# Designs tried in a protein design chat: miniprotein binders against Uncharacterized protein AF_0758. Part 7

Target 1, 276 residues: Uncharacterized protein AF_0758, of Archaeoglobus fulgidus (o29500)
Amino acid sequence: NTMTEDMKRSVMSQSLEQSFKKIQYIIHSVSFGEVPSQAVEIELQGGTLTLDKSDPEFIVAFVNYTETNPSNLPCGRVPNSVPLCINLSTGRLYTACTHTGYNFSACTLNHTIGKIVYRYKDWFLTLEAGSVFSKYSNQDYSKLLYEPRILYNATLSTPGKRFLVMTIPLLDGELSIGGSGRFRFVLNEGNSNVSLISVSNLGQDFNDAYVILRGTENKDAWCRFFERSGDVFNTTLDDTKTSYRRCSNSENAMASIKLSNVHEIIVIFRQVLFST

## First folded at step 22 (miniprotein; from n2 with E15A)

Design v1
Fold by OpenDDE base, last read:
Structure v1 (fold): chain B 276 residues (1-276), chain A 92 residues (1-92)
Amino acid sequence: as target 1 above (276 residues)
Amino acid sequence: SDRYEIRVRTNDPWAARLIALEIQYLAYEMGYEVTIVIEGDEVRIRFRGDPDELEEFLDAIRYIAQRFAKRLAWRLGKPVPEITVTVHTEDS
């Protein structure tokens, strides 16, 4: 590329990052904030902006390694969870559990949350689970530009116990924009699913809990995020249970929740509807 | 002193969790390092900065607490919380 083209791309990328920051804010405002609806205006100088509703899937799984029937799990202790079989290697969920390989009974909170993707040539800007990522196609890593709204750095007065609060937007509706110009779309609040979990009430019926982003293209960045939040998340995995030793080597972004260090877990899914 | 303890008191423990989340993110956005403690329906934030930074942070906290936490609680079927924000100087 010419210097001029490089400069233009640089300016454009910075502008788009700021736009995504704004979009992130508006998503949170609509889903978890003060307004039920908000219009968004964005200026594009090429590329495409699309809503992909197929990936990723956000999974919180409370797993029992020995129970052969998920229906026997006390999923009432995990409000709004569904008893399912989870393959901790692939992240796939099943109604029935064979308990072969890495399949285990679990109480699961799972939703396909989708992503907003801006693509310009070999550059991708992605918003998923309230986070914004930047990635080049020729790179095997992505950069977390803006963190998700996950509380991980709050404690009780008693040392060692943390709060984990996850607010996860579910992106739905339609969005497909391309080319150059100013574009407008509207975000509306949709349905919500809330789980309030007292860790002390879980008892001994669950061996471990996992957070899995299945199908994410930003696995490495998520893993780094989990590592930075190491008081709550463990990116070192039991390979006998997950087939992986580390999040960085896993198929999907995944970490176990350090239940011994967590007092409460709150998971809030909120649907955000895109329309033009 | 440049060390302060900000206390956000509510009448709802649920609201406290939500406020803490928003404060954490706010601190992140503003580039402040804070320590957050939740005790029941109270959030305690240890903050280090000059008086101008403190005032800016406090204004932001008040805004977030009043706008986001209250509405979120309401939308989730929780009572709209009462919120009081106070600041105390810590000994250096």
Scores: ipSAE 0.762, ipTM 0.895, lowest interface PAE 0.6, mean pLDDT 92
Fold by ESMFold2, last read:
Structure v1 (fold): chain B 276 residues (1-276), chain A 92 residues (1-92)
Amino acid sequence: as target 1 above (276 residues)
Amino acid sequence: SDRYEIRVRTNDPWAARLIALEIQYLAYEMGYEVTIVIEGDEVRIRFRGDPDELEEFLDAIRYIAQRFAKRLAWRLGKPVPEITVTVHTEDS
């Protein structure tokens, strides 16, 4: 019966969405909470749950539009960054700049952060960068179910001095399970990478800073999240630098924003290891 | 609804920034809209609600602030910072 099947899908989706909320919390608890290791139990109800380590990539890039050689940038002022060439149109990173098109020298903080994907027929739940998304294959957009742990609406000092804290879990290890019944896996903390950037100490050696999620299927939902602050996450881009004027475009699986009106930036990558 | 300012003194400016993130996420989960200002080692959270909502939010803030500060102190090899949470009625 169609009504009975709709009720079963609703109960299934609610159960799995709550399971993903639990996984999100446990990832945070292992990364930044009170425990170094935590077991998770989940009922998959005929679907599959996999760790995909190939994408997305999370990039924070401090860009100089005129410097020809990335190695000449004072990347020591951006702790843990690597001097690379970034194409702001595609988000791709290179060791050398050709300065054609949209390639610019940058000090970059970049990691392939991975994602956990639950799939059942036409329905997907994805955990990436600490956020949970839901999408059906017959929809052209994702729904953001649970927000990432990013602080963007706080003031560090007298008016106009914002600060930004981004805590991004880097998902590693092994997870590939599926079928009916209850499954168990373990999350363990891994290495961490903490970068504290004082914008005043960057001087005039950098023109703009960008945050880019490359290889995400949830770009529209990421862009809606970024649009919550008009003075920290600038979703209107200069198309002479990026080839487009919006946070996302139809040609790339990417969300891109420019940071503005931020005095201090804290970026934390914390590895979380999955095992069965 | 009344206007309150919740003050979380962490005695560590680093802890204040990370605790502010946790408090913003807590407010998001509870459906509360807040304004956050950090003054040195103190997180100031402006909140509008009734007394029952304030009590619920304040209890959750105390719990999260202490847990998070303890974990951070352990991670950084530092003593757990003294966390004090007070509430003030804000003149509107």
Scores: ipSAE 0.669, ipTM 0.839, lowest interface PAE 1.2, mean pLDDT 86
Fold by ESMFold2, fold request of step 24:
Structure v1 (fold): chain B 276 residues (1-276), chain A 92 residues (1-92)
Amino acid sequence: as target 1 above (276 residues)
Amino acid sequence: SDRYEIRVRTNDPWAARLIALEIQYLAYEMGYEVTIVIEGDEVRIRFRGDPDELEEFLDAIRYIAQRFAKRLAWRLGKPVPEITVTVHTEDS
């Protein structure tokens, strides 16, 4: 009975999407310190809900295209950053640059941030970087259901000057549940890391700044989100630096943009710990 | 729909930035389109709606701004800013 199955799938998907909205809110509430700990109940009608700590990686890189030694960069101007070599084609980070391919010295803010994934047959719900995505395995694209907590359309009083605030939850701990019924887990506040970057203080020691999500299955949806503010998030890249001209490409599970027209950048990584 | 400008004075430019993020997300969740400008320690939010929508939005803004300003100031080792919220009507 395909009509009955379609109706049940529609009701189930709406219920699970609302549950993920609640989880997104609780992650934010725990991260911003509204409560230090909060229990979550979720009803499953099959499928699995897991924390995957291996992907994605969230990277903010302040790049110098001519410096050959990352350790020579004034990374103190990017608080909490690490001098590394970044391959702008793949988003991979190394301790040394070899002057080959698309490798450049950078001051980097990077974390493997993890994701929560619900899987039921060919349907996936994913929470990563504070966003919720829906995808069927046979589709080329994901649907962005709930935006991340990124402030990108705000202006400082100086005309034409934008500022950017990115609040990115780091998902850690343990979550693996499956089957049918009601399940309970707890979210706990963890450490936070705040980086305030004044673009004017960077001077001429950096050529470009990039935001990269590496290891995401939702790259096209991320790129559509970034396109909502083209004056802050430049989704057209210089292929002499990146090997491709778009925010995403078919070869990599990655979304990459260049920051532009931004006077001030605040990056906040906030750890949230899952336990059962 | 009337045009309003909601002003949230935080008395701390750092807190203003973080409160602006929270207000933008609140507007997104409520389905409101807003324009946000920060002038020093003040967040200015341009909003178009009816008086009932404005009252609902204002109540949520006051609640969220006050709670998160206190918590955020504590986490960042900064003094808790005094939060005042005012509303100004623009001619429709």
Scores: ipSAE 0.602, ipTM 0.805, lowest interface PAE 1.5, mean pLDDT 86
Fold by ESMFold2, look of step 23:
Structure v1 (fold): chain B 276 residues (1-276), chain A 92 residues (1-92)
Amino acid sequence: as target 1 above (276 residues)
Amino acid sequence: SDRYEIRVRTNDPWAARLIALEIQYLAYEMGYEVTIVIEGDEVRIRFRGDPDELEEFLDAIRYIAQRFAKRLAWRLGKPVPEITVTVHTEDS
C-alpha cells in the first residue's frame, strides 16, 4: 500500500525533523552555557543515528598571499590560531608552504567538528556546525532546516561596522543507535576555545579571510546561507587564489569574510560529548 | 504595525556581544525581522510589529538575557551584569 507508506514517511519525517530541532537546541544549550548536561530521548521508526567524528572540518583562515613561510605571520593577532599553509582550492592544511598553485600561508582556526547523521532508506538528516540539513539520496541538493548560530546581521555603532560571531559545536564522544523504539543519550559540555579578533589589529599582514567547511555533504546549502549573509560573507571568489569563481562551484563550502565591513570577529568552538 | 526599539543594557560589553547573538537567533526562530546595533554595553534592537508581537518578543528577550548573564558570569568568572530592558516607541 503505497499511499499508506507515503503517509507514514511524511509523519516520520516531521517527527524526526522536530527531534533534530530539539537536539540542535540542546547542543547549543550545553555548548554555550545554559546547562552543563542534558539527556535526550528520541523515537526511531527504523533507520540509524550515528556520530561521525571524521568530517566536516570548520576552518577560519587569515591569509597572506605573498609570505612563503607561515611562521613569519603575526598569528598572535588571531588568538589560538596556528600558522599553516592552506590550499584554497581543496581546503587542505599543511605545515609548510610550497607556495605553488593555490597554497598560501595563513593563520588558521580549524577543527574537525563532526556531524550527527540520521539515515532512513534514502533520507538523511544531518546536524553539523549547529545547523540541520535534510537530503534525499536521489537529490543533488540539501535543505537547510535550522540555521547555525552565526551572528552576521549586527553593527557595532563605534565604528559603524559589522560584528561577526561564529559559535561552532565540536561533536565528540559516542553515538550509534538504530532500529525502532525510544532511545536515550546524554550530552555533556566539554572544552572551549574562544578567539576574539579585532580586524583593525590585523594590519596589512593579511590579505583575505575565509570560512571553509571541508568535507560537508551540504555544500550547496552552506553556500546559500553565506549568500544570505552578504554584508559579512562573500561567495564570489577570486579564482586566481581559489580556482573557483563562486562558492557553488568550489570543492568545499567557502566564503571570504568582507574585512572592510567587519570590525570584530569572535570564533567560539565548544566541545559537546555524546554518551549512551 | 508600529516601530519599536528594545534596549538591553548589560553593563558589560562582552555580554552585550553574546546576548546580541542570542537575540538574533530568537528573532529568526520567531519569524521577526530585526536590526541590531551594539553600543558599548547596550544592545539596541529595532523591531516592527503589533503590540502583542512586541510583548511576546520582549518576554523572550528578558528570559534569555537573565539566564545568559548568570551562566556566562559563572563560566567566565565575571560578575553577573545587571540587565535592564527598556522599550521605546516611534510615531509612524
Scores: ipSAE 0.656, ipTM 0.831, lowest interface PAE 1.2, mean pLDDT 87

## First folded at step 23 (miniprotein; from v1 with T10V)

Design w1
Fold by ESMFold2, look of step 23:
Structure w1 (fold): chain B 276 residues (1-276), chain A 92 residues (1-92)
Amino acid sequence: as target 1 above (276 residues)
Amino acid sequence: SDRYEIRVRVNDPWAARLIALEIQYLAYEMGYEVTIVIEGDEVRIRFRGDPDELEEFLDAIRYIAQRFAKRLAWRLGKPVPEITVTVHTEDS
């Protein structure tokens, strides 16, 4: 009976989606100041749950289009950044700008942030960068179920511009479980990296700033999230710099930060360690 | 429904910004639409609802603001910021 099986799959998916909402909440609680450690229990219902530390990468890049040596950039104005060359078409980073085209000097905040993936047949739930996505392998897009903790709709009354806060968990440790029944794992806080950037202090030394998720399977969903910010993130891209006209057409999820509308940017990376 | 402005004073401007993020996410979880403005050391949250919704939201804000501020102060080795929460009614 196909109707009955469809209802069973729907109940299963709702249960697992709610479990991922709880995991998202616990990751935030451990990452950003509420508790140092918390145990999680989950019923996997025949699927697998794994931590994949190989991708995606989360990159915030403050770019100078004319400087050919990244080491000449005043990266002290972007705390904890590294002067690197970025290819804006691929999101790849290099120590020197030896190839022209889409390669530019930048002060970069770059981390491989990892993801938690639940797999059951052709259905995937993914938690990455604090967001939860649902995708079927036969789909060309994924759905954003639960938003990341990125604040883009708030204003500093002086000077009447936006401030942007991005809090991104770095998923580390070990997790690989599967089957039926109840499973338990523990999340522990790890190290943190905080960058407070005053846009007025950047001066004329940077032309544009970008947020890039390299290697995500959820590109279109990230692009739609960036579009909702209206006057903070811009998903229309300069194809002479990036080779693409839009986030949706690019290799990676990518948006520029509208520096004229933003006074202050806070980027926080917080390590969360998984153990069984 | 009435218009309210909840004011959360945090005597550390850096902590105020992070508390604003926590309040935005709290509003998202509770299904409330809010506008957030920071003025100096004060987070101002504009909210439209009835008095029961306001009480629920205000209690949640007091709880998370104080707890988050204590944890953040501990992490940074700084004194815990003073937190005060007031509410103002606006006519619409």
Scores: ipSAE 0.593, ipTM 0.814, lowest interface PAE 1.7, mean pLDDT 87
Fold by OpenDDE base, fold request of step 24:
Structure w1 (fold): chain B 276 residues (1-276), chain A 92 residues (1-92)
Amino acid sequence: as target 1 above (276 residues)
Amino acid sequence: SDRYEIRVRVNDPWAARLIALEIQYLAYEMGYEVTIVIEGDEVRIRFRGDPDELEEFLDAIRYIAQRFAKRLAWRLGKPVPEITVTVHTEDS
């Protein structure tokens, strides 16, 4: 009545995938304000489950390629944005910059959103930006198990104009469990930042807009996700601006937003606090 | 398979966008591909399927809509908004 290691991992992985699906649901439930607090119970048969608050960083940047001073940008048109300099090659942000290389002025919405990671031997299950990914260490690709809460298939009555709605959980607090047994932790509602952006209101002050996940280990899967939403996202990049031709070759997962096809952009960051 | 247009009115343009997101995700989870159009406070979902699939999807939408209404009310500290779900058969 003993299970082989492979059988054990198979059973455990299925259970954990379901658990992560539930966690994903609860995160979005809490983040939207359905409930202020929700307890989660998970059964582990080995491995570790941890909250990493250091990566990734989620960035939405509205870029002007010619403006040398970010403070001159009308960032009021991008609510809750901060005028910063962004390096579109590395994804790094600066308070001030010289506009050399791939550094440009931008109105940025940026947060270190973190990730939940389950690790068992060479298998990783990750929740980041509302998405769930599976990856083996010996593989160079990740599998997107559950899609993020990003609306990309909505249009206005005007043909070709779409709505882009992104709800991004910002994971905070503490979570570190491991071993075998049943574990319980609590998710609590935190603060939120909402940005309602009318593309028509942006005018000519912005040349392009980018979504960047900096520091993700699931870049390939994110790029594929963006590609599937090709009406809204462009994974073909201008190498003169980003140093890359494609998302798949970039340092970070990144895509430009097709502003010509998007009428309205809504970005919601919601803090979710983990505790035991 | 027939083509249907499901209309969800939520009486708030902002809420309409959020519920559209939920409906999109619901469709994904159920294995359906849908097209969503948002006009003001109304979400229009184009759906292709058989009557059984439609009924299943509608039940799920109604459930989500009700839950959403409660969430919205809770968040805003207002009464639960009325959400109306209607179905129209599209012409071939």
Scores: ipSAE 0.250, ipTM 0.650, lowest interface PAE 2.6, mean pLDDT 88
Fold by ESMFold2, fold request of step 24:
Structure w1 (fold): chain B 276 residues (1-276), chain A 92 residues (1-92)
Amino acid sequence: as target 1 above (276 residues)
Amino acid sequence: SDRYEIRVRVNDPWAARLIALEIQYLAYEMGYEVTIVIEGDEVRIRFRGDPDELEEFLDAIRYIAQRFAKRLAWRLGKPVPEITVTVHTEDS
């Protein structure tokens, strides 16, 4: 490394992190603001910026540990959910369920949400699920630069319990740019899926609820984010159900939702379409 | 020290919940610690700061809440809610 190359990397890193903050803001503005479409300009000094639509998957699962047929669950109480079998050890979803090991019937809200990845040599800058992460390939951990739009520390005065809102952008369309120079692309609003869940309406038909990021490369950063909740997310896991005792030791980033502390849950998936 | 409660009344309780999320994220971005309580159709945000910080935060809340409410109402097929933002001193 020369002094010139070290200085260029430092300036580039700061510039790209600010650009990803802008992209994060524009994704939220297109999804939940008043603009249906917005152009973005980014300056690259090498590297590539791509949309990867293959992972991660964002899963919210309301689980019944004793029901063997997912179709018997009252999934109408979890609007827009699908009755599926979930393996809580791997996060994988199946249409048929055998209750061996860690397979359980669930009403699931799940989407492959994709990610935007900037890659330059050993540095990765990733936008996934509305969060921005920075990671070097020689490090064991990701840094969470900008948090997702997940509200976990707010209270409904009646009945004096928390409410949880999770707003997750679904990244779709096409983006593949690279080299040096100024590049432009357009973000367009797409379809939305809004689920309002009253926890009191779930009754005894669901034992636990989970949030899972399957296939993320930022597991430990997600686990640390979930730990900030205080009394909404639980990163201590029941290993008889999940095979793990902690989020940090799990195959996927995973937390349970403390249903005794939460009165309402809102899950929003909003499609954002990239085009060049 | 100056402690304030910002009250954002939204005439749609559904919209109030989503506006609370936007306000929490705004506070996070501005580096403010806040406590949020929803009482009926009103979002109550407890904020500690000086008067200049309060005016900056209040201006941002007014802007974000109105923009978000209009888009949300459109996407949910509802009338745009009336939004009233007031500030109260906790020591008064």
Scores: ipSAE 0.547, ipTM 0.787, lowest interface PAE 2.0, mean pLDDT 86
Fold by OpenDDE base, fold request of step 24:
Structure w1 (fold): chain B 276 residues (1-276), chain A 92 residues (1-92)
Amino acid sequence: as target 1 above (276 residues)
Amino acid sequence: SDRYEIRVRVNDPWAARLIALEIQYLAYEMGYEVTIVIEGDEVRIRFRGDPDELEEFLDAIRYIAQRFAKRLAWRLGKPVPEITVTVHTEDS
């Protein structure tokens, strides 16, 4: 019976992983491609598939360590950004900034991007920020199954100069299905926020830039992802600024952007609406 | 396996960068290792493979470029970029 259950789990897991790959593809197609709407059919043999719109929050923060008033920052240089105070330890954002502790003025690009979660007993498949993760409840680590659409290995013609492009789906709408059978839901494109950032235009008004996934359950996997992109992201953190020394030890998945290496940054948030 | 340089010219530098991202992702999905260099509005992809793999990859690139260019332009608030794909064999 144990072997049969294991076999069933194995077959089911493979099927679901493939389904999530398809979902990921469709999300990208709808969010960043030509197709404004697409129906998705998925077969479930138990478990639940739900859209959680509460977590995670994706934050790109351009931080000034000395400016006490975020409103004094030239956030126009970061299109669509909002001047806020960020606690780099907790990832929380505030309207007012007291330069105490780990609170700093920043121009922030922040959205609650949500996640699609498949749950079957102790096994979780999660799609967030365009990535697909697998995790067992008894494990302290997640496995990245499919990578997000983040450009990290391309270079500009000038040696040492790179660009960073992040396309982040913002999941919205409603999705809650469960049980056994074939289910159909529809993905529709929503609004988009595009930020084209020239690092040279940032000047000296920003000390560092951070990418933070606040509230993710796949922190370890995200940290590994950032580490793999070491030319662009720094997972070694200044504990005087963030309270952490490494992404792996942080409350949230976070990395600093190596602004010395990255000369151009494109951040695209695209809303994807789920409906059944 | 032969070495090829695929050049994708997009008449918009920002669009070129976005297309580069799509190409990178495509390469990943297809299991190809590529090196991508962007020079202005031109994306240069170094590709290793046989002629069949090259053709498959090129077709995929053309398809993606065509399908995404329109939407990318819209998102950027710019006209639809003209995309040209050329292939060069790297002389060993």
Scores: ipSAE 0.219, ipTM 0.624, lowest interface PAE 2.8, mean pLDDT 88
Fold by ESMFold2, fold request of step 24:
Structure w1 (fold): chain B 276 residues (1-276), chain A 92 residues (1-92)
Amino acid sequence: as target 1 above (276 residues)
Amino acid sequence: SDRYEIRVRVNDPWAARLIALEIQYLAYEMGYEVTIVIEGDEVRIRFRGDPDELEEFLDAIRYIAQRFAKRLAWRLGKPVPEITVTVHTEDS
């Protein structure tokens, strides 16, 4: 009889995981669909499904290590970016920068992107930044179930360098449902923002670029995702700039972008609104 | 042959880059390993498989490339890019 109970729990978790795959697919589809709205039906199996808009924050930062005033940076070369001071140890952003410790001037693309969380007992299923993670509360690690829409393994034949595309959903609206039975909610497309960055046009005004997820509970899974792209993302960090030698040891999920290997970077934030 | 190159010509270089992202994610979901190279206005996808797998992948690529280009053009208020898809065998 214990085997039957284990099979029922396994079927439940796989059913919810497939529901999150469907949600991930619909989030992507409503941004480019024929009509920008689609309903979702889900069986919650006694758990809760909640939109948490408080974290994580997704940050792409183009950093100058010697400039002390972020406003002096040519942020027009990073379209839609904001000149801010970033602490590379904590991922925190400031309008004023002393350029001491781990604080550096940067042109930043950043949003608090939110997450959808399903909770059942000690099991969490999370959608954040277009990725789906599974985690049990008494474990250190998350399992990456469905990858984000980040293209890192493609090449521009001229000049023979990589190009990087990151499409990050920005989750907004309202969702808080729970219990047993069928529940229905609607996803609506919101605003989109596109930043096209030519690495050659950055010149000598930027030393390094970073991707940071601040406040994620899935840091180790994000670090492993970044490690898969050795040509584009570097999870070995300069500890004189970040206080850490590796992504896995850092406070946040963090990788540098190997600007010597990358010719173009495209960052797209797509707003998606949840409603019941 | 078990090595193929699928070539997707897009007459809008910006759309080509986004179509490449869609194709990479499609390959990931289908469990295929691919190498993607952009040469000018052409997305080249190197794929290893049998002819049935190739046909399935090719059909999905045609569908996604056309649908994505139409949606992108509609969103930007621009003409739909012309898209052509060809298949080539890789020698050696």
Scores: ipSAE 0.604, ipTM 0.815, lowest interface PAE 1.7, mean pLDDT 87

Design w1
Fold by OpenDDE base, fold request of step 24:
Structure w1 (fold): chain B 276 residues (1-276), chain A 92 residues (1-92)
Amino acid sequence: as target 1 above (276 residues)
Amino acid sequence: SDRYEIRVRVNDPWAARLIALEIQYLAYEMGYEVTIVIEGDEVRIRFRGDPDELEEFLDAIRYIAQRFAKRLAWRLGKPVPEITVTVHTEDS
């Protein structure tokens, strides 16, 4: 009975969404919060749950459009950043800049952050960068189910200024489960990289700053997320710099940070280690 | 329901920002709508709810602030901040 199967699928999907909410919570608890370790139990009624450590890559890039040598940039003003060349079109990073295309010198904060993916037939449930997304394979759009801990857009005492805080879990370790049954895995706290950035201290050495999720399958949802935070992010892009006019048309999910509106930027990458 | 202003003061401005983020997320998880203003090391949260909801929210804030601030302070290489939480009733 198709209806029965649909009902079963619906129930399962809802259950899994709740499970992912729990996982999201635990990830943040372990990575940024109170506990260094937490066991997770999940019940599956089919499908597979896997940790993909290959994608996406999370990039925060402070770019200078004129400097041809990244090493000349004062990357000390962006703690833990690396002077690299970034192609703002593809999101690729290079040790050296070619003076062609959309390659620019930048101080970059970049990590392959990975994702947890549940797959059942044509349905995908993904946790990446602290966000949970739902997507069907036959659709080109994703739904953001649970908000990440990426942006806080509270007003500062300085009029027109805001702070940007991004807490990004780096998923590592191993996770591969499938079939039916109850499964247990453990999340452990790993290493962290913290960048405290005062925008006023950046000076004139940086023209723009970008957030890029390279290799995400949920680009549309990320773009919408950035758009909702229009006071901090700009999803309208300079095509002369990025080859795109808007995030929705870009190869990767990307937005520029409105540095004129942001006084402080905090970027925290925290490794979370999965084990079974 | 009444309007309240919850003030969370942390003796570190960076920690204050991070705690504010957690409070924002907490509010989201609890289904509360809040507005947040940060002044230096003080986070001001405008909250609407009944006294029971307020108390629940406050308890959660205190819990998070205490535990999370300690962890964050350590990660940031800063001393553990002292956190105070106060509540003010706002006029309707």
Scores: ipSAE 0.246, ipTM 0.646, lowest interface PAE 2.6, mean pLDDT 88

